# Ledger of designs, part 293: VH-VL binders against q8ixk2r445to577

Target 1, 133 residues: q8ixk2r445to577
Amino acid sequence: FFGMLQNKGLTDYCFDYNPPDENQIVGHQVILYLCHGMGQNQFFEYTSQKEIRYNTHQPEGCIAVEAGMDTLIMHLCEETAPENQKFILQEDGSLFHEQSKKCVQAARKESSDSFVPLLRDCTNSDHQKWFFK
Below, E stands for the ipSAE of ESMFold2; O stands for the ipSAE of OpenDDE; V2 stands for 0.75 times the mean of E and O plus 0.25 times the DockQ between their complexes.

## First folded at step 13 (VH-VL)

Design c42 (framework fv_axatilimab; at its last look DockQ between E and O 0.56; V2 from the best seeds 0.00; counts 0 for: pae E 10.2 > 2)
Fold by OpenDDE, look of step 13:
Structure c42 (fold): chain C 133 residues (1-133), chain A 120 residues (1-120), chain B 107 residues (1-107)
Amino acid sequence: as target 1 above (133 residues)
Amino acid sequence: EVTLKESGPALVKPTQTLTLTCTFSGFSLSTYGMGVGWIRQPPGKALEWLANIYWNDDKYYNPSLKNRLTISKDTSKNQVVLTMTNMDPVDTATYYCARLQYGDYYFDYWGQGTMVTVSS
Amino acid sequence: DIQMTQSPSSLSASVGDRVTITCRASQDITKYLAWYQQKPGKAPKLLIYDASELQSGVPSRFSGSGSGTDYTLTISSLQPEDFATYYCQQYYDWPYTFGGGTKVEIK
């Protein structure tokens, strides 16, 4: 699966990554933004290694969850996907992070008008449902 | 200034269909993110969400009403219409239309409401 | 459906009092919670959204807090115009649901 990763509950919002420095593509937080499919900022791939890959840059980035965090941070992809980069995109649209046993949910950033994907307890909320478009 | 106003019959007989119209100003359903919803409130009771419609014609309904609801919009007239079939005395309530936005699924502007009584 | 339980259902207070209203969700709604004020014969008015964000034009004496399943609306110093019924609303999942309301009456 590849393309824009769109949220069902927060309609027309997609995974978005736009690092401030093209030479520093890792270490920043993945956000949600209106789906536009432009600039390659919203192009992601779900791989057979259970990665959510940001492959518009070299080296390629993979979404990871750091210890003790609930945010999605861009790391470098590795030959063998590390445990903190493994996700299961389930048939019902839920995006499950294997290591934390949490689901990715669209959420509003505190004291902001922006939205971010956050790890939360898994529920049936459409805010935790995702699909590629 | 954002305003909304509900219009429709004050009295409906059981089994008949209720048609309510929300006329608004100060915003447009041609604008990205804009939405209008309907909420009702029986006398002395709490609020109940009924349905939403958005600029892109996406529609959401309260499943408890068993497909009795239909919501539509006429963007050129700044109107949203709600129909509710097979009305029953239990549906007696003040019906409100209100504005909301994508990502903001709360209602920031409300109409004054229109009282609908279902009685034979 | 997510059930929203407000407490108390009613309370009596005096002008200048600190008033606290609680809303409990049947499950974690992750701060997708709004508060409304409704006066008799009037439509609800939005006070707080996203659990703690104050709607524009709403007096600063109103505040919201909470996370998970438990949320609170606080009026730091009750004013005469604040006697009304207050409702919480979750928008975490469809259908969106409201609490049963809390009537704030004059003592």
Scores: ipSAE 0.088, ipTM 0.757, lowest interface PAE 3.2, mean pLDDT 93
Fold by ESMFold2, look of step 13:
Structure c42 (fold): chain C 133 residues (1-133), chain A 120 residues (1-120), chain B 107 residues (1-107)
Amino acid sequence: as target 1 above (133 residues)
Amino acid sequence: EVTLKESGPALVKPTQTLTLTCTFSGFSLSTYGMGVGWIRQPPGKALEWLANIYWNDDKYYNPSLKNRLTISKDTSKNQVVLTMTNMDPVDTATYYCARLQYGDYYFDYWGQGTMVTVSS
Amino acid sequence: DIQMTQSPSSLSASVGDRVTITCRASQDITKYLAWYQQKPGKAPKLLIYDASELQSGVPSRFSGSGSGTDYTLTISSLQPEDFATYYCQQYYDWPYTFGGGTKVEIK
């Protein structure tokens, strides 16, 4: 699947990646931003290796969660997807992180009006439901 | 200025179907992320959420009432309609429609409410 | 369903008192919580959203705080017009649920 990865509960917000340095695409947090489809910051691919791949730039990035953390950050993709980069997009729209056994949720970023995807215990919340458009 | 107003019958008999209309102004359900919800309050009791409908026609229902509720919209008329089947005296309540703010699920503007009595 | 428990169910206070009302969720709702004021015969009015953000036009004597499962509404100096019932509401997960209400009576 390829396109904008949109949240069901936080309507019209999509995964967005806009690193401050185009030459250093790793290590920054994925955010949620109003879906617009302009530029390439909101286009991701869900691969057969269960990666969420940011493939509009070279080198390609894959979304990961480091052990003990709940934030989604960009890593370099590898030939075989590491466990911390594996997500299951389920038929009910939940986005499950295999290693942590948690689901991706749209959440308010602390002390701001910004939104980010974070790992949380899985629930039936629409804030934990995602789809490609 | 955002306003909402509920209309419908004040009295229904048990087993009948209730139809309520929310007419609103100051916003449109053609705007991405906009929604209207219905909440009821039995006399002297707490508020209970019933259903939401959004600009894209997505609909959500309180699971305890799901088989009895239908929500629909007419975007060109700025109206949302709630239908509730098989009314019972326990459904006697004031029914409110309210707006959900874009991106959040709290109700920032409420109608005045309409009291519906189900005869016993 | 996420259960919202308010306490106390009612209270009496004098004009000028500081009043606190609590709301507990059955699970972490990550500050997705609103407070409403409802006067007799009127629709609810939004006071606070996102646990602590004051709605436009609401007097600054109202404030909200809390995180996780425990949230509070504070009225720093109670006024005669604050006689009302106050409700919390979570919007973390549907069905969106309301607390049972706290009736505030002026002595």
Scores: ipSAE 0.007, ipTM 0.602, lowest interface PAE 10.2, mean pLDDT 87
ESMFold2 (binder alone), look of step 13: mean pLDDT 93; pTM 0.937

Design c43 (framework fv_axatilimab; at its last look DockQ between E and O 0.45; V2 from the best seeds 0.00; counts 0 for: pae E 11.8 > 2)
Fold by OpenDDE, look of step 13:
Formats: sequence, C-alpha cells, structure tokens
Structure c43 (fold): chain C 133 residues (1-133), chain A 120 residues (1-120), chain B 107 residues (1-107)
Amino acid sequence: as target 1 above (133 residues)
Amino acid sequence: EVTLKESGPALVKPTQTLTLTCTFSGFSLSTYGMGVGWIRQPPGKALEWLANIYWNDDKYYNPSLKNRLTISKDTSKNQVVLTMTNMDPVDTATYYCARLQYGDYYFDYWGQGTMVTVSS
Amino acid sequence: DIQMTQSPSSLSASVGDRVTITCRASQDIYKYLAWYQQKPGKAPKLLIYDASELQSGVPSRFSGSGSGTDYTLTISSLQPEDFATYYCQQYYDWPYTFGGGTKVEIK
C-alpha cells in the first residue's frame, strides 16, 4: 500500500512528516495534518516487512515507537525491520503496533488544535481506523 | 435554516414493522460529510442512539437492536427512512432524527420527534 | 459498550446559582463528548461538543471541561430558561451512548 495514510474518524486528516532539516529526517514526531497530497510529506508506504516507510528521502525513514513512548518517531529504515518499527495494518483498518500491542489512534494534542497519531489501547473506534488513499 | 421532521405511525402493534421517515431541509445528503441519525427516548428515560446514514451511503446501527434496524436515504427527496422490525411495547418511545457530520458524531440539529406507541 | 454515568440525577437550584453536572465514562473517551439540553416536550439541543467547544448561539454561561473519563458541564449563573434536563453523549466508539440525564429544577 502506498499514498496518503488517512484516518477514518478524524476525517480528512493524514499522516504528515515534515522535518525541519531535509538533511536530517530522523528523530522527529509524525503528526496529522489535513490531507492535501502536496509535496512529499504525506506519502507513506506500508511494506511487506510491516514498515511504514517515509520513502521520499534518502536514506529512507521508517516510523518507530521508542521505549516508553506513545508517539510515532521517524527512524532510519534498516535492512531487517526492527521490532519497534513493525505495524500490522489489519483488514478493518486498525493499525496495530506489534511490540507495544497498542493501536494507532488519531488524537488531539492537549491544549492544542493540532493532531497526532498516538498509541492507545485497541478499540473499534473509527479514530483507530486508517486507509491509504 | 436547517430543519428536520419525523413522520410515521403513532401506533404500532406488537411484531409489526415500524417505518419512520425523516424529511429535512437546509442541507443535503449529497454534500460531503453530511449524515442523519435516529435517536429514541422512552417516556421519562434517557436517549438511545439507533442508526446513522451518511452521504456516501455508509450505515451504522446500534448492535443491541439485533439487526432489527434498516436505514436508507433518498437524496433527491431529502429523506431518510428507518425501519424497525418485530416491534414490542418496550420500543414505545419518542423517535428523533438529527443531523450530524462524519467525524463529528454529535447531533447539531434535531427534529421535534414523533411519539410511537407499541400496543395490542 | 461505553457507559456514561451522570451525577447528580437531579438537583435543585436558584436563579444566579453556579451549577455543575458531571459525566463519567466507563473508559477513556478522549474528549469525544457532547452535552445537550432538553426541555419538556422538546428535542435535545446541542450545547457543547468535543468536551469544551461551545456550540454556536449557546450562551457563554455554559462551559464544558474534562478529559479521560471525567467531564463537567458548568452553568456559571443559572437563568430561568436553563431549568431543563441535561445529557452527555460520547462519540468515541460505537455504539454512541448517552448519560442518564441530570434534571435541573427550581429550588
């Protein structure tokens, strides 16, 4: 699967990554932003290694979850996907993180009008459903 | 101005099927994101969500009603129809239709409601 | 299903009073919470959405707060037209569920 990764519940919001430095793409948080398809910051790929790749830059980035965190952070992709970069995009649209056993949910930042994908206990909420567009 | 109005029988016999129609104006179910839902309220009791339908014909039902519900729309007539099979006296309630938006699952405009009594 | 518990079920207050109504969810609903006002023989009216956003046209004396499982509707200064029953509703997960209601009566 490839393209914009859009949330069902938070309608018209997509995964978005725009690092401050184009030469240093890792270490920053993936956010949600209105789906616009402009540029390269909203195009992701779900691979056979269960990675969510940000492949518009070289080297390629892969979404990871760091220990003790509930945010999605960009890391470098590896030849063999590490455990903290493995996700299962299920048929019902849920995005399951294998290592944490949590699901990716579209969430509003506290005291903010911005949105981010966060790991939460898995539910049937549309805010945990995702699809490529 | 957004308006909704429920219509249907005021009296239904047990085991019969209830058919309610919601006629609305001020918005269209051809508009992206628009939806209409049904909510009922037994006399003196709380509100219970029944079903939603959206512009893209997506439908959602309250699982507690065991597949007794069917919701449909006629966009050209600005109407949404709810059918409920095998009615029982416990289903006696005021039935409301209301507008909502996809992603915003609260109801911002409501019809006046129609009282439905199930009795032999 | 997510259970929504409102407290109190009823209260008596006077005009000018500060009124607080609480809604507790059986699990975290992440501020996907709406408040409605219903007067006898009338349909519910949306007051607050997303836990704290005031619906257009609703007086500023109404406010909503809360997060996680606990939410509050506050009427800063009760007006005569505010005597009614209030309901909370979660829309985090299917099926949508409402609280049992809180009737605000004249003292």
Scores: ipSAE 0.807, ipTM 0.927, lowest interface PAE 0.6, mean pLDDT 95
Fold by ESMFold2, look of step 13:
Structure c43 (fold): chain C 133 residues (1-133), chain A 120 residues (1-120), chain B 107 residues (1-107)
Amino acid sequence: as target 1 above (133 residues)
Amino acid sequence: EVTLKESGPALVKPTQTLTLTCTFSGFSLSTYGMGVGWIRQPPGKALEWLANIYWNDDKYYNPSLKNRLTISKDTSKNQVVLTMTNMDPVDTATYYCARLQYGDYYFDYWGQGTMVTVSS
Amino acid sequence: DIQMTQSPSSLSASVGDRVTITCRASQDIYKYLAWYQQKPGKAPKLLIYDASELQSGVPSRFSGSGSGTDYTLTISSLQPEDFATYYCQQYYDWPYTFGGGTKVEIK
């Protein structure tokens, strides 16, 4: 799948990646922002290796979760997807992170009005449901 | 200043349809993210959520009452209308409309409420 | 449906007392919880959202805390105007559900 990855519960919010330096795309957090489709920040590809790729920029980035963390961080994609970069987009819309056995949830960033995707225990909440638009 | 006011009949007979209107000021349902919901409270009992409608016409209903509820809006009049069919004495309650915003599904401003009694 | 259980159902306290009201959800609600105050004959008033954030105009003697399934509302020094019933509400998923209420009476 390719397009804007939208949250069902937090309507009209999409995965967004806007690194402060276009030459340093690794290590920054993925956020949620209003879906608009302008520019390159909201376009992701879900691959057969179960990666979520930020591939409108070179070198290509893949979303990862580092051990012990709950935030989604950009890493470089690898030839064979590492386990921390594997996400299962299930039929019910849940986005399951294989290594952690947790689901991606839309959450308010503490002490701000902004939103981010975070790993949480899997539930049936619409805040854990995602689809490509 | 944000205000909401409910209007409708105080007395309804069993099987009749209740129509309630929420008229509000200080915000508009043309504004991205704005919504209005309905909540009821039977005398001496807990609050029960009924339905929400948002600026984009998305609608959410309490599943236990979904077959009886319809919510609509008239953005130009700053009004939201709730209809509830086949009223029963157990539906006797104070009915409130209240504001909420996109992403924030709690009710930050409430109307004064209107008491609806269902009795023959 | 997510069941919200409040305790106690009522309490009596003196002016100046610290009052704690609890709310338990039947499953994790991830801090999507609000507290409301309802005075007799009036509509509920939002006190706290997101478990711990004070709504504008709410006195600082009110505070909220908790996570997972267990949440508390605390009034640090009870005032005469705090006589009311307090309700919690989860907004993690629909139907949105409320606790049964806690009536606070000033001795």
Scores: ipSAE 0.007, ipTM 0.574, lowest interface PAE 11.8, mean pLDDT 87
ESMFold2 (binder alone), look of step 13: mean pLDDT 93; pTM 0.937

Design c44 (framework fv_axatilimab; at its last look DockQ between E and O 0.08; V2 from the best seeds 0.00; counts 0 for: pae O 5.4 > 2, placed apart)
Fold by ESMFold2, look of step 13:
Structure c44 (fold): chain C 133 residues (1-133), chain A 120 residues (1-120), chain B 107 residues (1-107)
Amino acid sequence: as target 1 above (133 residues)
Amino acid sequence: EVTLKESGPALVKPTQTLTLTCTFSGFSLSTYGMGVGWIRQPPGKALEWLANIYWNDDKYYNPSLKNRLTISKDTSKNQVVLTMTNMDPVDTATYYCARLQYGDYYFDYWGQGTMVTVSS
Amino acid sequence: DIQMTQSPSSLSASVGDRVTITCRASQDIHKYLAWYQQKPGKAPKLLIYDASELQSGVPSRFSGSGSGTDYTLTISSLQPEDFATYYCQQYYDWPYTFGGGTKVEIK
């Protein structure tokens, strides 16, 4: 799948990657922002290796979760996807992180205008349902 | 079993500072993502959120009361403390502490509450 | 601040009745809504989060629905232990705000 990765519950919000340093793609947090499709920040590819790739620029980025953390951070893609970069987009729309056995959920940063995807125990919440558009 | 319990004075005079302690068990604020918040309820009225504190010592306050509230924690004692300055009779309420997780700003376990009356 | 309007403020019902309580937000809250039950002299108890997700240990006769600004708590067959006051809470935007409550009484 390629396109904007949209949340079902937080309607019209999409995965967005906008690092503050355009020369350093790696190491910054993925956010959620109103879907607009402008400027290439909201286009991701779900690959056969179960990666979520940010590949509209080089070098390609892959979404990862570091051990003990719940935030989604950009890493460099590798020839063989590391376990912390593997996500299963299931038929019901849940986005399952294999290594942690948790699901991606849309949440607001507390007392902030910003929303982020983060890992939580899997539920049937619409905030844990995702689809490409 | 998760439990929380509020303690502090039942009566406070106007202008005094209220200090409330939440003592909890069955979880720790050393656990990533865990938090404790304070909510109050005037007799017969709606609940009002006051403040949250999280495992990493991040603190958040209701903007309408921000200059009157201070929240702190002692992780080793499983305690959270709320201080509210310049008390007024309109602050008469039952005060609750409750558990939440960062990102999920609803409260899954509540203390029994402590009634605080502010009177001359 | 997002205003939460609950209706009705009170209702009378009999055991076995289907009870519906509504909560309206002053703006779209994207299903960031919780429901609580509070019995006299007791703390609130979480029933439902994310508009429709049932908290662990809550009977399946409780359900939540809604989107946008309009949300509903339903009790499919009222039981004696369900006579209480019910509150909604939004957590879409700060400060988090609660509805005024709906008191469910014995008819």
Scores: ipSAE 0.760, ipTM 0.915, lowest interface PAE 1.2, mean pLDDT 92
Fold by OpenDDE, look of step 13:
Structure c44 (fold): chain C 133 residues (1-133), chain A 120 residues (1-120), chain B 107 residues (1-107)
Amino acid sequence: as target 1 above (133 residues)
Amino acid sequence: EVTLKESGPALVKPTQTLTLTCTFSGFSLSTYGMGVGWIRQPPGKALEWLANIYWNDDKYYNPSLKNRLTISKDTSKNQVVLTMTNMDPVDTATYYCARLQYGDYYFDYWGQGTMVTVSS
Amino acid sequence: DIQMTQSPSSLSASVGDRVTITCRASQDIHKYLAWYQQKPGKAPKLLIYDASELQSGVPSRFSGSGSGTDYTLTISSLQPEDFATYYCQQYYDWPYTFGGGTKVEIK
């Protein structure tokens, strides 16, 4: 699967990554933004290695969850996907992070009008449902 | 200034269909993110969400009402219509329409409400 | 459905009092919570959204706090115009649900 990764509950919001430096694509947080399909900052791929890959840049980035964190951070992809980069996109649309055993949820950033994907306990909320468009 | 106003019959007989119209101003359902919802409140009781409709014609309903609800919009008239079939005395309540936005699933502006009594 | 339980159902207070109203969700709603004020014969008025964000035009004496399943609306110094019924609402999951309400009455 590839394309825009869109949230069901927060309609018309997609995974978005726009690093400040195009030459340094890692270390920043993935956010949610209105789905526009412009550029390459909303293009992601779900791979057979269970990665959410940001492959519009070289080297390729993969979404990871750092220890003790609930945010999604861009890391470099590795030949063998590390445990903190493994996600399961389930049939019901839930995006499950294997290592943390939590689900990716669209959430409002605290004291902000912006939105971010965060790890939360898995529920039936549409805010935890995702699909590629 | 944002305003909403509900209109419809004050009295409905059991088994009949209720049709309510929300007429609003100060915003448009052609605007991205805009939505209108319906909430009802039986006399002396709490609020109950009924349905939402958004600028993109997405619709959401309270599943407890067993598909009795239909919500639609006429953007050109700044109107949202709610129909509720098979009315029962238990459906007696003040019905409100209110504005909300995607990402902000709370209601920031409300109509004054219209009382609907279901009685034979 | 997510159940919202408000406490107390009613309370009596005097002008100038600090008033605290609690809303408990049957599950974690992750701060997807709003507070409304309703006066008799009037429509609800939005006070707080996202658990702690004050709606524009609402007096600063109103504040919201909480996380997880437990949330609180606080009126730091009750004013005469604040006697009303207050409702919480979750919008974390469908269907949206409201609390049973808390009536703030004059002591």
Scores: ipSAE 0.022, ipTM 0.688, lowest interface PAE 5.4, mean pLDDT 92
ESMFold2 (binder alone), look of step 13: mean pLDDT 93; pTM 0.934

Design c45 (framework fv_axatilimab; at its last look DockQ between E and O 0.37; V2 from the best seeds 0.00; counts 0 for: pae E 12.9 > 2)
Fold by OpenDDE, look of step 13:
Structure c45 (fold): chain C 133 residues (1-133), chain A 120 residues (1-120), chain B 107 residues (1-107)
Amino acid sequence: as target 1 above (133 residues)
Amino acid sequence: EVTLKESGPALVKPTQTLTLTCTFSGFSLSTYGMGVGWIRQPPGKALEWLANIYWNDDKYYNPSLKNRLTISKDTSKNQVVLTMTNMDPVDTATYYCARLQYGDYYFDYWGQGTMVTVSS
Amino acid sequence: DIQMTQSPSSLSASVGDRVTITCRASQDINKYLAWYQQKPGKAPKLLIYDASELQSGVPSRFSGSGSGTDYTLTISSLQPEDFATYYCQQYYDWPYTFGGGTKVEIK
């Protein structure tokens, strides 16, 4: 699966990554933004290694969850996907992070009008359902 | 200034269809992100969300009303129409239309409401 | 559906009092919570959104707090115009639902 990763509940919002420095693509937080498919910042791939890959840059980035965090941070992809980069995109659209046992949810950023994907306890909310478009 | 106003019949017979119109000003449903919703409130009771419609014609309904609702818009007239079929006395309530924004699913401006009584 | 339970259903207070109203969701709603004020014969008025953001034009004596399932509306010093019924609303999941309301009456 590849393309824009769109949220069902937060309609027309997609995974978005736009690092401040094109030469430093890792270490920043993945956000949600209106789906537009422009600039390659909304193109992601779900791989057979259970990665959510940001492959518009070299080296390629993979979404990871750091210890103790609930945010999605871009790391470099590895030959063998590390545990903190493994996600399961379920048939119902839920995106499950294996290591934390949490689901990715579209959420409002604290005291902001912006949105971010966050790890939360798994629910039936459409805000935790995703699909590639 | 944002304003909304509901219009329609004050009395409806059981099994008949209710048609309400929301006429608004101060904003447009041609504007990205704009939406209008309907909320009702039986006398002395709490609020119940009914339906939303957005600038892009996306529509959302309360599933508890079993497909009795239809919401539509006429952007050129700044109007949103709500139809509710098979009305019953239990549907007696004040019906409000209100503005909301995409991603902000709360209602920041409300009409004054229109009382609808369902009675034979 | 997500159930929103407000407490108390009614309370009596005097001008100048600190008033606290609670809203509990049947599940975590991630601060997708709004508060409204409704006076008799009038439409609801938005006070707070996203659990703690004050709507423009609303007096600073109103504040919202909370996370997860538990949220609170606070009026730091009750004014005569604040006697009304207050409602919470979640917009975490469809259908969006309201609390049962809390009527703030004059003691």
Scores: ipSAE 0.041, ipTM 0.731, lowest interface PAE 4.0, mean pLDDT 92
Fold by ESMFold2, look of step 13:
Structure c45 (fold): chain C 133 residues (1-133), chain A 120 residues (1-120), chain B 107 residues (1-107)
Amino acid sequence: as target 1 above (133 residues)
Amino acid sequence: EVTLKESGPALVKPTQTLTLTCTFSGFSLSTYGMGVGWIRQPPGKALEWLANIYWNDDKYYNPSLKNRLTISKDTSKNQVVLTMTNMDPVDTATYYCARLQYGDYYFDYWGQGTMVTVSS
Amino acid sequence: DIQMTQSPSSLSASVGDRVTITCRASQDINKYLAWYQQKPGKAPKLLIYDASELQSGVPSRFSGSGSGTDYTLTISSLQPEDFATYYCQQYYDWPYTFGGGTKVEIK
C-alpha cells in the first residue's frame, strides 16, 4: 500500500513526518496530523517486508520502535527489515508490532493537544485501527 | 448552533416495531468523521447506548440488541432513523439522539429526548 | 464488554461541599472516559472528556482525574445548579458503555 495512513478512531488524522532538518530524517518521532495530502509529509509505503517506509525523500526511512520504548521513530531502512521495523497491518485495521507484541494506537501526547502514534496493549478500539487512502 | 430532535410515536404496543427519526441542524453527515448515535434511558435508570451511524455509512449496534436494531441515514434531509423490532414493556424509555465523531466517541450534543411507552 | 461500576449510586450534600464520584472499569481504559451531567427531565450534558479535559462552557469547579481502571469526577464547591445525576462513559473498546449513575441530592 502507498498513501496516507489514517486513523479510524481519531478522525481525519494521518501519520505525518516532519523532521527539523530535511537532510537528516533519522531519529525523530512520527506524529499524527490532520490529513491534507499536500507535500510529502503524509505519504508512506507499506512493503512486503512489513515496513512502513517514508520513501518520498532520499534517503529512505523506515518506522521503528527502539527497545523498551513505545514511540515510533524514523530509522534508515535496511536490505532485510529488522524485527523492530516490522508491523503487521491486519484485515481489521489493527497495526501490530511483531517484536513488542503491541498495537499502534492514536494517543494524546502528554500535557498537550497534539497526537502521536504509540504502542499499547492490543484492543479492539478504533484508535488502534488504521487504513491507507 | 448544533441541534438534534427526536420524533416518533409516544405509545407502541408489545411486538410492534418502533421507528424513531432524528432531525438535526448545524452539521452534516456529508462531513468526514461525523456521526449520530441513539441512547435510551428507562424511567429512573441508567443510560444505554443503542447504535451509531457515521458519514461513510459505517454502523455499530449494541450487541445485546443487534438483531432488533436497524439504523440508517438520509444525508440530504439531515435525518437518521432508528428502527427497533419486537418492542416489549421493558423497552419503555426516553430515547435520545446525539452527535459524535470517529475518535471522539463521546456525545457532545444531545436531542431533548422522546418518551416511548410500550403498553397494551 | 467493559463493565463500568459507578459509586456511590446516590449521595446527599450541601451547597459548598466538595463532592467526589468514582467510576471503575473492568479493564484499563487508558483515560478514554467521559462524564455527563443530567438534570431531571433534561438530556445529558457533556462535562469532561478524555478523563480530565473540561468541555467548553463547563465551570472550573468540575474536574476529572484518574488512569487505568479508576476515575473520579470532583465538584470542588457544590452549587445549587449541580444537583443532578452524573454518568461516566468509557470509549476505549467496543461496545462503549455507561456507568450506572450517581444521583447528587440536596441535604
Scores: ipSAE 0.005, ipTM 0.559, lowest interface PAE 12.9, mean pLDDT 87
ESMFold2 (binder alone), look of step 13: mean pLDDT 92; pTM 0.930

